# VH-VL binders against q09693r1to98, part 29

Target 1, 98 residues: q09693r1to98
Amino acid sequence: MKILASSTNYVLHNRLSNSQYEDARSKIVNFGGEFTNDAAKADYIFVNYSQINRVRRELRTIGTPLETCVSCKLIVKIDWLNEPKESLTPGNPYVIWH
Key: E = the ipSAE of ESMFold2; O = the ipSAE of OpenDDE; V2 = 0.75 times the mean of E and O plus 0.25 times the DockQ between their complexes.

## First folded at step 18 (VH-VL; framework fv_patritumab)

Design D3 (at its last look DockQ between E and O 0.59; V2 from the best seeds 0.00; counts 0 for: pae E 2.2 > 2)
Fold by OpenDDE, look of step 18:
Structure D3 (fold): chain C 98 residues (1-98), chain A 118 residues (1-118), chain B 113 residues (1-113)
Amino acid sequence: as target 1 above (98 residues)
Amino acid sequence: QVQLQQWGAGLLKPSETLSLTCAVYGGSFSGYYWSWIRQPPGKGLEWIGEIDHSGSTYYNPSLQSRVTISVETSKNQFSLKLSSVTAADTAVYYCARDKSDFAYFDYWGRGTLVTVSS
Amino acid sequence: DIEMTQSPDSLAVSLGERATINCRSSQSVLYSYDNQNYLAWYQQNPGQPPKLLIYWASTRESGVPDRFSGSGSGTDFTLTISSLQAEDVAVYYCQQYYYTPLTFGQGTKVEIK
């Protein structure tokens, strides 16, 4: 299943460096994705952590606790943007279970 | 018992790059996050950033543009680089282990004094 | 960033007496999901790294004497040494780990009166 698609809302953690953020943003935009500042409204949340409590901390930091995320489909490591789309599976280490 | 041993150059000139390494002994390197924290002489503590065994990092925004934290998993080591140092970067630098999956620190290195002076 | 403010900056207490250190966060560090306060306390002796004393605001780290206790919730926290001992002379720091970046209080120096 492709997660980078048109008409899909993404949120990037603002802790990313400007260069990292712009790189990720460009990649997402090139696939027709859109951005939201509200993780709860995002289809996908891109993070730079592998452990759930770090993800929770990050989401709290940006004002959206993970437990309030109703619409998000997946929490994905930002590094996945460098991986083939088809590689994202439940067993993929880039997927953080919500 | 987990022990953190750290080393690196303690005297730098302005504009040089700080480079420190921390080695982990007596415990698992994977499954934890590892942090760098610094303390200017006579002052408080500033968190620099963290990293896990996979290389996932977060840096304090105040230092993000100059900081690089990396891991050498095969050696159970992680390192800190801080570029373009000034006198303001003079501090004791600590490596530390984040306890479990939370960012409070249960094990610390002994610290490395890094002095930036012309 | 979350500002952590300790009070007082320094404290002199007689041996055997109670020492009380306060820590205030600029925003609440209480997580509604698990109802935990993401607050830790450290003790630092000269020339040594900080030592973890308390986490989750009130849970003592293993090996920490019973005379150390943490209390509080939300934005206001307290570290209490019920009966000050000579070895308790040190600088104490609070730290929040609710938000990134992680931040520490400015420290409180505890001395013997």
Scores: ipSAE 0.547, ipTM 0.857, lowest interface PAE 0.7, mean pLDDT 88
Fold by ESMFold2, look of step 18:
Structure D3 (fold): chain C 98 residues (1-98), chain A 118 residues (1-118), chain B 113 residues (1-113)
Amino acid sequence: as target 1 above (98 residues)
Amino acid sequence: QVQLQQWGAGLLKPSETLSLTCAVYGGSFSGYYWSWIRQPPGKGLEWIGEIDHSGSTYYNPSLQSRVTISVETSKNQFSLKLSSVTAADTAVYYCARDKSDFAYFDYWGRGTLVTVSS
Amino acid sequence: DIEMTQSPDSLAVSLGERATINCRSSQSVLYSYDNQNYLAWYQQNPGQPPKLLIYWASTRESGVPDRFSGSGSGTDFTLTISSLQAEDVAVYYCQQYYYTPLTFGQGTKVEIK
């Protein structure tokens, strides 16, 4: 099974160029993940931030506060997509929230 | 303790590019976000955008097509470029430190008046 | 965008008397999860940059005199100067950091009567 199989994934566009955003979407698909444009439906949210409180603000801004996302498991630094080795866990160094 | 010193050209013609630099002294550069904020004469404040030490930026959508913020981490400096200026861009421009990861600003530069003439 | 509206636009207050400045946000800036109001107040003396006075609606920044206090919640906030001093002649701004873009009130000018 591919490393993102059976997952629904969102990429927060903030602090990404359009090409970086599209590259992240392509990697998610290549790793077997389903992409969503709705953060509230995601299992994993990929972000170009190291601080969770900034991510919380941006999710509030787009109308999907983190606290209303029933499926969210992890918020992950987007660079994980460059070198994924196994399923994401709370202990993974790229995870900033679980 | 922390001091922000800013400089750049103060008089521009329409269509030119505004360019300002801010240097950070007496404190940590890494671990904070740094912002540019402007104030037209006699008017309120407008947040332009932010940058961190790694060079990652986010801009006010109202300006994003014309703004570039960059960093020179080895010098503890960050810069603002605003392209295609008009008279509406006449303002005092401030650099500021985001006190925490919440975006309220505890240290400000002295400001640079940029005037765009006809 | 959250609009921040201050009132009054200007006021004149006698030395030693109370000055009250109101700030209203177009949407709540209270985050129910942490029960914090994402609101700051700044003072801008003539010819100077803004100076942070209050954050989290009511927390005074270090070095700010006790005569400055912030109150309110949700959409309605107040900055109070309990006994106006000559150095308090300035323009005061509220700012929200709940949503992006960050936005400021239009300012309230305080003068000595």
Scores: ipSAE 0.486, ipTM 0.857, lowest interface PAE 2.2, mean pLDDT 91
ESMFold2 (binder alone), look of step 18: mean pLDDT 92; pTM 0.947

Design D4 (at its last look DockQ between E and O 0.64; V2 from the best seeds 0.00; counts 0 for: pae E 2.8 > 2)
Fold by ESMFold2, look of step 18:
Structure D4 (fold): chain C 98 residues (1-98), chain A 118 residues (1-118), chain B 113 residues (1-113)
Amino acid sequence: as target 1 above (98 residues)
Amino acid sequence: QVQLQQWGAGLLKPSETLSLTCAVYGGSFSGYYWSWIRQPPGKGLEWIGEIDHSGSTYYNPSLQSRVTISVETSKNQFSLKLSSVTAADTAVYYCARDKSDYAYFDYWGRGTLVTVSS
Amino acid sequence: DIEMTQSPDSLAVSLGERATINCRSSQSVLWSYDNQNYLAWYQQNPGQPPKLLIYWASTRESGVPDRFSGSGSGTDFTLTISSLQAEDVAVYYCQQYYYTPLTFGQGTKVEIK
């Protein structure tokens, strides 16, 4: 039973050191998730932001605006990967968009 | 009223590190992003980067290799370090509050002129 | 990066007359999702930091006199001072917040003729 099984996951690099970014990728794999370099294909997008409007700008900036992500289910604060005690659902306190 | 007070050394030699501090008074520190912005004498404005209360930063790619922004949340302060300065880094440096999630700036410090000798 | 270009570089206007400043972005700053223009205007009086005048292209910041107005959409924007006052002698900057990095126009100096 892995908490990210059958999910495709993207990590927005903004506001993460290279070490933090690689750590997040490792945690996604350890939790059973698949990693993608294309935000438009992700089920979950992990971000180091609390405000959705900043995330929207950064996704626009990299050419993958939120409107183009057909698969996106949740945008999640990156800290959830440190403490995945609660399953990812729209009601999860780490979720900033669903 | 929110006020931003800034300080730091104003005269540097080439290769030194610029170091400025901004303190926030009369308002909340948490819940906003805070930026450094510079203006060479007689010229326009350049955004340097941002920080939040948790210490997470994002920098202008043009400067990112030389910039460190840090925060001391218990003091409502944030700081700028710019390494390996040259005469091209001579500017007035401003701290500013990023208003309402959208990165336009409603409160500014009074500015610190930093001169790098040639 | 979005390049912001202002015109003219300087402008001399008689007291009580209209001043018009243009700002052009190299890419649209209008987001179709919310139909908003991600553009701000600042005033910088001599020896002072910039002061926010306008955001969302046309929304006046609190405490800004109604002689200041913003208009335009997409890539072309205008700041208008309907009746120039002595205290309006300043350099004016546009700024986009649509893409990162945040970028400013080069400034327009407004002086009394």
Scores: ipSAE 0.419, ipTM 0.854, lowest interface PAE 2.8, mean pLDDT 91
Fold by OpenDDE, look of step 18:
Structure D4 (fold): chain C 98 residues (1-98), chain A 118 residues (1-118), chain B 113 residues (1-113)
Amino acid sequence: as target 1 above (98 residues)
Amino acid sequence: QVQLQQWGAGLLKPSETLSLTCAVYGGSFSGYYWSWIRQPPGKGLEWIGEIDHSGSTYYNPSLQSRVTISVETSKNQFSLKLSSVTAADTAVYYCARDKSDYAYFDYWGRGTLVTVSS
Amino acid sequence: DIEMTQSPDSLAVSLGERATINCRSSQSVLWSYDNQNYLAWYQQNPGQPPKLLIYWASTRESGVPDRFSGSGSGTDFTLTISSLQAEDVAVYYCQQYYYTPLTFGQGTKVEIK
């Protein structure tokens, strides 16, 4: 499954560095993606794996527990955007949740 | 055994910048998050913010505009700066370690009283 | 922000008797994903930093005496000292780490009657 596509909604974790955030934003926009601040409405979430529990806390804080996220497809390591793959599957090391 | 030692100026005038440093001994600095927490005299506890060894931070929204937390990984130290202080910022300031990857605190510094007075 | 409300504000208990402190969160701190309550308890003596007693609502920190226990789930939690000792005179705080910002209760002062 390609995650960078037109008409898909993305959310970037707030704990990303400014450099990571802007780089990811640029790449997503170039693919025609859109951004949302509501993880519950996001198709994909980009996060830093080193802060997975903080990411979970942040999702709870914004009212989006992982188990109740209806529209979320994948939680993806931000480093994936530096080496994009044709497909992300459960076996892909950059996928932490789907 | 992990020990946190903290230091900094304890007396400030209004509008000055609070500056405290916490040094970690007897344990790994990397792999943990580190927090600042304050307690006004005779009152409860307020979480200020946290940082990891990579410099990733999260601040209490109530203080975000004035707070900066930084790390000096080579020294196993992290610091707190609070700008534009007022009398309301008078408190004992604690550095603390987040246990594991969760935000409850198992090790604390002894605290530093910071008094803001004209 | 999540408000943490403790009750009572002050408690006087005879030596050897049970002390009970309650803590209520304005929203649930139970996560169905891992079925854990993100709630901690601390003890603070005068002139000292808080000391971690309980985490995950009911797990004692290493070195904490068995007379301390935590219970509850969701929004209502209790710290119990089964037999109050002289060294237990202190202020106790609950703290949630489910939401940011992290928040503490206002504290409960435990004294000897």
Scores: ipSAE 0.172, ipTM 0.805, lowest interface PAE 2.0, mean pLDDT 87
ESMFold2 (binder alone), look of step 18: mean pLDDT 92; pTM 0.947

Design D5 (at its last look DockQ between E and O 0.59; V2 from the best seeds 0.00; counts 0 for: pae E 2.6 > 2)
Fold by OpenDDE, look of step 18:
Structure D5 (fold): chain C 98 residues (1-98), chain A 118 residues (1-118), chain B 113 residues (1-113)
Amino acid sequence: as target 1 above (98 residues)
Amino acid sequence: QVQLQQWGAGLLKPSETLSLTCAVYGGSFSGYYWSWIRQPPGKGLEWIGEIDHSGSTYYNPSLQSRVTISVETSKNQFSLKLSSVTAADTAVYYCARDKSDYAYFDYWGRGTLVTVSS
Amino acid sequence: DIEMTQSPDSLAVSLGERATINCRSSQSVLYSYDNQNYLAWYQQNPGQPPKLLIYWASTRESGVPDRFSGSGSGTDFTLTISSLQAEDVAVYYCQQWYYTPLTFGQGTKVEIK
């Protein structure tokens, strides 16, 4: 299953470099995706795993702790957008399942 | 052994842009986050924002519209810019290192007093 | 923002006596995932930057004397100096990093009685 699709809601975590954020945003938009600032309403959350503690903090701040996300389908490493592959496998190191 | 040395102009007029730089010595620059924190005379501490070696930033929402933190990894330096200063921005400004992957601060610069006066 | 409220604002203690500083957060800074309190304490002398004393609410930073201890959980925390020394005269701050933005208490000035 492709993680980039039309009519899906994505959250790009703000702790990305400007270049990473804009690159990812452009790719998602080109695929017809939509953005939300509410992680609880997102289908996919893209994060930088190297900043996971800060990601957790910020998600707590907005009231959506990472570990308790119910609505999000996948938490995906941001680098995955550069090399999109089949994501629905537990063995994919770029995907955190919920 | 880790030392943070900071410098910049200490006297500004209203509407000017504050500019400070912090240099890191005696330790790795990469692998850590770096913060700016300020303290008005006789008052408490306010966190301004942070940056890592890759340029990823997060700012205090109260200052976000005026703050820019940047990094020059090749020099082990990071900088603070605060635009449109007023008297309310008069403070001692500190650069600091976030310890490990968490946002408490184990190493601090000596601070730079920035006074905004007409 | 998470408000950090310290009490008292100032404290006078005799040399060798116990000094107790309290810090309350407007929301819990205990993370259920790792069961850690995201709370730190700092000491600040005049003309100096803050110095880290305690992190994770109760862990002393390297080099910090044993007379300093941190306790508490959730929203209520305490910094204790078991036997006040002359060099302990300073302003002390608590700080949370559970939520953004990071926030500090207003400070407690510790003096010798």
Scores: ipSAE 0.492, ipTM 0.861, lowest interface PAE 0.9, mean pLDDT 88
Fold by ESMFold2, look of step 18:
Structure D5 (fold): chain C 98 residues (1-98), chain A 118 residues (1-118), chain B 113 residues (1-113)
Amino acid sequence: as target 1 above (98 residues)
Amino acid sequence: QVQLQQWGAGLLKPSETLSLTCAVYGGSFSGYYWSWIRQPPGKGLEWIGEIDHSGSTYYNPSLQSRVTISVETSKNQFSLKLSSVTAADTAVYYCARDKSDYAYFDYWGRGTLVTVSS
Amino acid sequence: DIEMTQSPDSLAVSLGERATINCRSSQSVLYSYDNQNYLAWYQQNPGQPPKLLIYWASTRESGVPDRFSGSGSGTDFTLTISSLQAEDVAVYYCQQWYYTPLTFGQGTKVEIK
């Protein structure tokens, strides 16, 4: 079973070039995940940040504050998509919020 | 004691590229965000963008098409380039350190006046 | 973009008297999750870069004299200098970091009357 099977995934645009953003979308699909343009509906939110408070600000800025994401399980550093050796769990080194 | 020193050319013609450098002394470069902020003469402050030690950047959308911020971590330096300048880009340009992972700024460079003439 | 509007644009105050500077944001900068106001104040003396005075609306930065205080919440904030000193002649700016882009007020110039 693919490593993102049965997941709904969002990618925060901030600090990504257009090509990096599209590359992340492609990897999510290739790993079996469904992509959403609505952060509030995502299971996983992929970000190019190490600090949760900056992510909270950007989600507020786009109108989808983290508090509105009832399904969100993890916020994950986007580099995990380059080296998905371990499954996404709260203890994964790439996870910054759970 | 943290100190930010900045330098670069202060007089430009329209269409040239603004280029400024900021060096960080007396403190850690990694673990903070670093910003460029500008102030037109007699006016308020405008945030340009930020960078971290890995080179990841985020820019004010109003300037994003013309701005490049870069880092040389081995030298504790970061730089601003602003392409295709006009008279509207005349300002004092500051580098600044972002305190405690929030975007309020505890250390600032002395500022560099950049004038764009005709 | 969130607009930060200061009042007055300039203020003349006698030495030892109180100076009051107001800042209003076009939208609330209070985050209900942590109950914090994402608002800072800066002082800029002539020919100098800005200096951080207050963050979280009311927390004084280390080394800032006790005569500086911040108050307010949501959209309405105040910087108070309880007893103006000669070295307090400067332009004062509020700044929010609740939304991106980060924005500053237009400044309030404080002078000795």
Scores: ipSAE 0.425, ipTM 0.842, lowest interface PAE 2.6, mean pLDDT 91
ESMFold2 (binder alone), look of step 18: mean pLDDT 92; pTM 0.943

Design D6 (at its last look DockQ between E and O 0.73; V2 from the best seeds 0.00; counts 0 for: pae E 3.2 > 2)
Fold by ESMFold2, look of step 18:
Structure D6 (fold): chain C 98 residues (1-98), chain A 118 residues (1-118), chain B 113 residues (1-113)
Amino acid sequence: as target 1 above (98 residues)
Amino acid sequence: QVQLQQWGAGLLKPSETLSLTCAVYGGSFSGYYWSWIRQPPGKGLEWIGEIEHSGSTYYNPSLQSRVTISVETSKNQFSLKLSSVTAADTAVYYCARDKSDYAYFDYWGRGTLVTVSS
Amino acid sequence: DIEMTQSPDSLAVSLGERATINCRSSQSVLYSYDNQNYLAWYQQNPGQPPKLLIYWASTRESGVPDRFSGSGSGTDFTLTISSLQAEDVAVYYCQQYYYTPLTFGQGTKVEIK
């Protein structure tokens, strides 16, 4: 079973070049995950941020405040996609919100 | 006491690149966001963009095609480059510290007037 | 972008009298989940950088005199100087940090009558 199997995944484009964004999308697919363009429906949200309150601001800006995401389990620093050595759990060092 | 000291060229011709540096003294550099903000003479303030010590940046969409903010963490410095300047870029440029992980600013540099000749 | 509009553009007030500055945002900056208004006020004395006065709409920054107070919610905010002092002659700016990009009001110049 691939590491992102059965997950729906969103990538916040902020602080990513278009090539970095497309690279992240490709990695999600290669790891068995499904991609969504709607952050409110994602199980995992991948971000180029270390600070949760900035992520909250950006999600508000695009109209999908975090508090309305019924499916979201984790917000994860995007670099996890480069080296997915450990499963995504609340204790994972790349997780900034759970 | 935290101090932000800034420097760079104050007079530019159209099409040149604006280049400013801000150095942070008397406080921690890591764990904060750092911003550039400008103020045309007699006008209000415009946020240009931000950077974290890791080099992660985000820019005002109105300027993003011309802006580069970079960091030299070992020197506690960050810099602004604004390419292809015009007279509309004439302003006092400030560096500032984000007080928290929200974007409001408690420490500011003294400002650098950059004039772009017509 | 969220537009921040201040009124008046300039204000003349006698020493010791009350000065009132209004700030209106084009969209609400109240985050209902934490019940906080994402709004700050700055003072800019002539020849100086801006100085943070108030954040979260009403929380005074350390060292700011208590004659400065902020109020309001949602889209309408007020900075009040209860008894104007000579050193309060400055331009005042509101700033929202609810949406990206961060935006400032156009400023209100306070002068002594």
Scores: ipSAE 0.354, ipTM 0.824, lowest interface PAE 3.2, mean pLDDT 90
Fold by OpenDDE, look of step 18:
Structure D6 (fold): chain C 98 residues (1-98), chain A 118 residues (1-118), chain B 113 residues (1-113)
Amino acid sequence: as target 1 above (98 residues)
Amino acid sequence: QVQLQQWGAGLLKPSETLSLTCAVYGGSFSGYYWSWIRQPPGKGLEWIGEIEHSGSTYYNPSLQSRVTISVETSKNQFSLKLSSVTAADTAVYYCARDKSDYAYFDYWGRGTLVTVSS
Amino acid sequence: DIEMTQSPDSLAVSLGERATINCRSSQSVLYSYDNQNYLAWYQQNPGQPPKLLIYWASTRESGVPDRFSGSGSGTDFTLTISSLQAEDVAVYYCQQYYYTPLTFGQGTKVEIK
């Protein structure tokens, strides 16, 4: 099951290089997903950190604390786009759980 | 006790690439983030960037275009490269460990003075 | 970027007297989720790296003498040395870790009067 299909995704554009951002954007679109820069509206948040407090810091920096996201399903490490995993369990190293 | 030892060339000419390495002893390399911080002579501190043992990085936007931080997990080492240096990059460069999952720093290297001069 | 402004730039205090250093952030570094202030203080001696003194605005790092204390919340913070000792002569820095990029104050030099 592709989690990007028919989903709205959030990319931390302020911490990614332009090339990384465009690469992520392209991959999301190719998977049939949409992307947004509003974490509060995102189904999935793509980040480049494995630790939740770094994710929180980045979202605060953008202006949308993680705790204000009411629609978020998962926080997904951006490297997942290069190596997609269908298993969405706490044991998945590419998934950050709240 | 955790110790950070750092080394690299201390004298560069303009346009060259700064290269420093930091080795971690006496503690776990995994599970932590590692940072580079610099301090121009007689001035304050500027955070350069951080890296996780997995290789995930985040750089200060002011330096992002010129900075590369890398990790060699097998050696418990991480490195800093800063390209196209100018006199403005003259500083003491420190490697440091981020304490826990927050970006304040509990262990520091002794620092490496890098002077950029023609 | 979050600007950290310390005051004063330099401070001369007699031995045994109180030293007070202020730090102001351009935006609040108080996180409502955990009600913590993402603010640290460092001491730096000449030729040495900074040494962590305080984190979470008021928590002393292990081994730091009781005469050092941190206070404040939101945008205004204070580092206090209740009774200045000779070994306390140094430059002190505040640092926020609430936002990226991480930023430091410009430093306050503490000297003996």
Scores: ipSAE 0.631, ipTM 0.879, lowest interface PAE 0.6, mean pLDDT 89
ESMFold2 (binder alone), look of step 18: mean pLDDT 92; pTM 0.948

## First folded at step 19 (VH-VL; framework fv_patritumab)

Design F1 (at its last look DockQ between E and O 0.57; V2 from the best seeds 0.00; counts 0 for: pae E 3.0 > 2)
Fold by ESMFold2, look of step 19:
Structure F1 (fold): chain C 98 residues (1-98), chain A 118 residues (1-118), chain B 113 residues (1-113)
Amino acid sequence: as target 1 above (98 residues)
Amino acid sequence: QVQLQQWGAGLLKPSETLSLTCAVYGGSFSGYYWSWIRQPPGKGLEWIGEIDHSGSTYYNPSLQSRVTISVETSKNQFSLKLSSVTAADTAVYYCARDKGDYAYFDYWGRGTLVTVSS
Amino acid sequence: DIEMTQSPDSLAVSLGERATINCRSSQSVLYSDDNQNYLAWYQQNPGQPPKLLIYWASTRESGVPDRFSGSGSGTDFTLTISSLQAEDVAVYYCQQYYYTPLTFGQGTKVEIK
């Protein structure tokens, strides 16, 4: 079973080039995850931020505020996709919200 | 205490590229976001964009096709480039600091008037 | 984009009297999770950069005189200068940081009457 199997995943485009965005999308698929263009459907949201309140602002801005996202389990720093050596759990160092 | 000092050319012709630099003294560079904000003469303020110490940027969508913000972390400096300027880009340009979690601006540069000839 | 509208555009107040500046946002800037209003106020003297006065709608920045106070919630906010001093002649701006892009009001010019 691949490390993102059975997960639906969103990538917040803020602070990513188009190339970085497509790279993240490719990695999610390679790790067995389903990609979505709708943050409200995601189990995991990958972000290029270390500060949760900036992520909250951007999610509000695109119309999917975090408080209304019933699916989201974790918000994760996007660098986790580069070398995912441990599964995504609330204790993972890349997780900024759970 | 903390000081932001800014410089760059203040007189441009249409189609040229605006280029400004801001240096941070008396405080930490990491742990904050750094913004450029402009103010046309006698008018209100417009947020241009932000950068952090790692070089990651986010721009106001109204300007993003023409804006590049960059950082020289070893010098505690960040810069603004705005391409293809017109008279509408005439403004005082400010650099400013915000806290890492929120975007209200506690320290500002003195401002640089950039005039684009019409 | 969130439009920030200030009133009045210009205000003339006698020295020692109260000045009141209103700011209205086109959408609420109150966040239910932390119950805070994402609104700041700035003072800009002629030829100077803006100076932060108030954040979280009512929290005074360090070193700002007690005569400055902020109030309001949601979409309607007020900056009050309880006793206008000569150095308070400036343009005042509100700013929201609840949505991107960050937006400012058009400003309110305060003068001695």
Scores: ipSAE 0.415, ipTM 0.851, lowest interface PAE 3.0, mean pLDDT 90
Fold by OpenDDE, look of step 19:
Order: sequence, then C-alpha cells, then structure tokens
Structure F1 (fold): chain C 98 residues (1-98), chain A 118 residues (1-118), chain B 113 residues (1-113)
Amino acid sequence: as target 1 above (98 residues)
Amino acid sequence: QVQLQQWGAGLLKPSETLSLTCAVYGGSFSGYYWSWIRQPPGKGLEWIGEIDHSGSTYYNPSLQSRVTISVETSKNQFSLKLSSVTAADTAVYYCARDKGDYAYFDYWGRGTLVTVSS
Amino acid sequence: DIEMTQSPDSLAVSLGERATINCRSSQSVLYSDDNQNYLAWYQQNPGQPPKLLIYWASTRESGVPDRFSGSGSGTDFTLTISSLQAEDVAVYYCQQYYYTPLTFGQGTKVEIK
C-alpha cells in the first residue's frame, strides 16, 4: 500500500514551490486523500528536503508537529508521496516517525 | 579551497527580473545545500532561499512568490531569479554554501551588487 | 519569523581590550533532542562577504583565532573578542538556523577606541 490513500489527511509544507505544491495536491486528490493546513489533523506531513536535519528544521518551523499534531504518523519528503508504505521505516532518512 | 564565483546583471529597472548565477569550484557540488543571501547597502543580511543538487528548494516566505532558485548540476552551478524587482531589491547578493546538513554558511561568493533604478 | 537582536549596535574598544557582543533570539534556538544551539556568528569586513566565525553557539570555525569565542544558550548569546586587534574592526552578525526562514541579527559594528 502506498502513502497516498483515501480518507487520509495530508499537510503540505506551505513553503513548497507552486509547482511542487500543485503536483502534490493533485496526486493527493487523485487518490482520494485530503490536504489540510491544520497539522493537528494530519496523518502525514510532507516537506521538501533531502536531509533529515532539514526535515527536523521544518518540523520545528511548522510548530513541532510532535507537540501540536496528535494524529500525525509520518513526516516525509515530498518526493516520497508515491512510495510504498513498506519503504517508510524508522531507518529511512526521509521519514520521521511520530 | 572551495570557491564560489558569481555573476549577473547589476543594473535593473523596476519590474524586471534579477538573474544571477553561482559556480562552485574546488569542491563537491552534490551533498550540499546552496543558498542565496542579500544585503541592502548599509543594512543587514536577508536569507533568500536554498537548493540542493537535486533541485529541492526552500524559499524565504517574504520572497517566495518572486523567487526561483535552480541548479545545473553538470556545471556545478546554481542560479537565482527574482521577478518584479523594485528599489527595495537593491542589494549585494551573495551565494553561499550551507555547511554540512545545517544552514550556516562556510563559503561565500564575493557578492554581486544589483541596483534597481528607474 | 525569529527575530535576532544584537546589542550594542556599535562598540568602540581599545586595542587589547575585551569586546563583547550580545545576540538575543525571539525564541529559543536550543534543540532539546541534540542539546545544540543553532546559532552562528559572522565577521564582515567592508566590501567582503561575511566570514563564519562560530557555529553551534560556541564552536570556532577552522582558522579563526582563539581570541574569538562564543557562549550562551537558549535565547541569549555572546560573542567575545578577548583582546581586540586592529584586524578585528568589522561588523559582526549572529544568525539562527533553528527555524526557517533563516534570520540574522542587525549587526554590531566594532571599532577601535
């Protein structure tokens, strides 16, 4: 099963480029998912970084989803929208578990 | 060791697009993030945005709507475009390397003065 | 955005004397997970780009003289030049890299008294 799924809430980082944002948005919608700006409702948060420490920076900047997001499962790189869930492991440098 | 050389037009009219390029020498281009930072004359520093070798970008929200940063990995170069410039965009623009996985900057270009004047 | 405020705006110090520059962040830049302060200091000479002096609040960049030191944690940081030299005349900036966007202090001009 892929990350994208119906009845799943996604937060796209608000500092994604317009192109990246629209692409991700379209993908999410096509899979029956929902995107929101409310991290508290998110199952996944997507950011655009290749380095885990920058992902963590964005986590802090977004307002520490660990503190504000009750239902968040993962924070992942935007490029991994179509990745299988099996690829999202604690050892994955593009994934932060919550 | 690592050198950043930058170039581009230094005089613009309002509404034009700023375009600068930075070339990296003496070090790896991949594995690092690269930033643009500007400094208005006699003022402080403002971070514009960053990019990695894969083209992943992050922009300062204050400029996001007008900024595009791109890479040409085959040339070890990255570029800045800033559209719809005004006098407020007059500044010395620097390219810089983000040290390690963090956004402090250990190598800088010499800077390019860009003046926006009617 | 995180506001970085330096004090003083300008400082005149006699040669060989201690120069102290303060930097305050509007929010803490101390990360509890790694217990690091995401704070850097730069020196900028006229017509030159900034030069990295200190990162992680207190780690000196390679090649930086021992007379430069950084201290502080959380929201309050200090750059100290233990014995001011003529070549130390410059503008100094603090910078946080804890949050985006990255932000800098307004700068402190250090001059010889």
Scores: ipSAE 0.610, ipTM 0.869, lowest interface PAE 0.6, mean pLDDT 90
ESMFold2 (binder alone), look of step 19: mean pLDDT 92; pTM 0.947

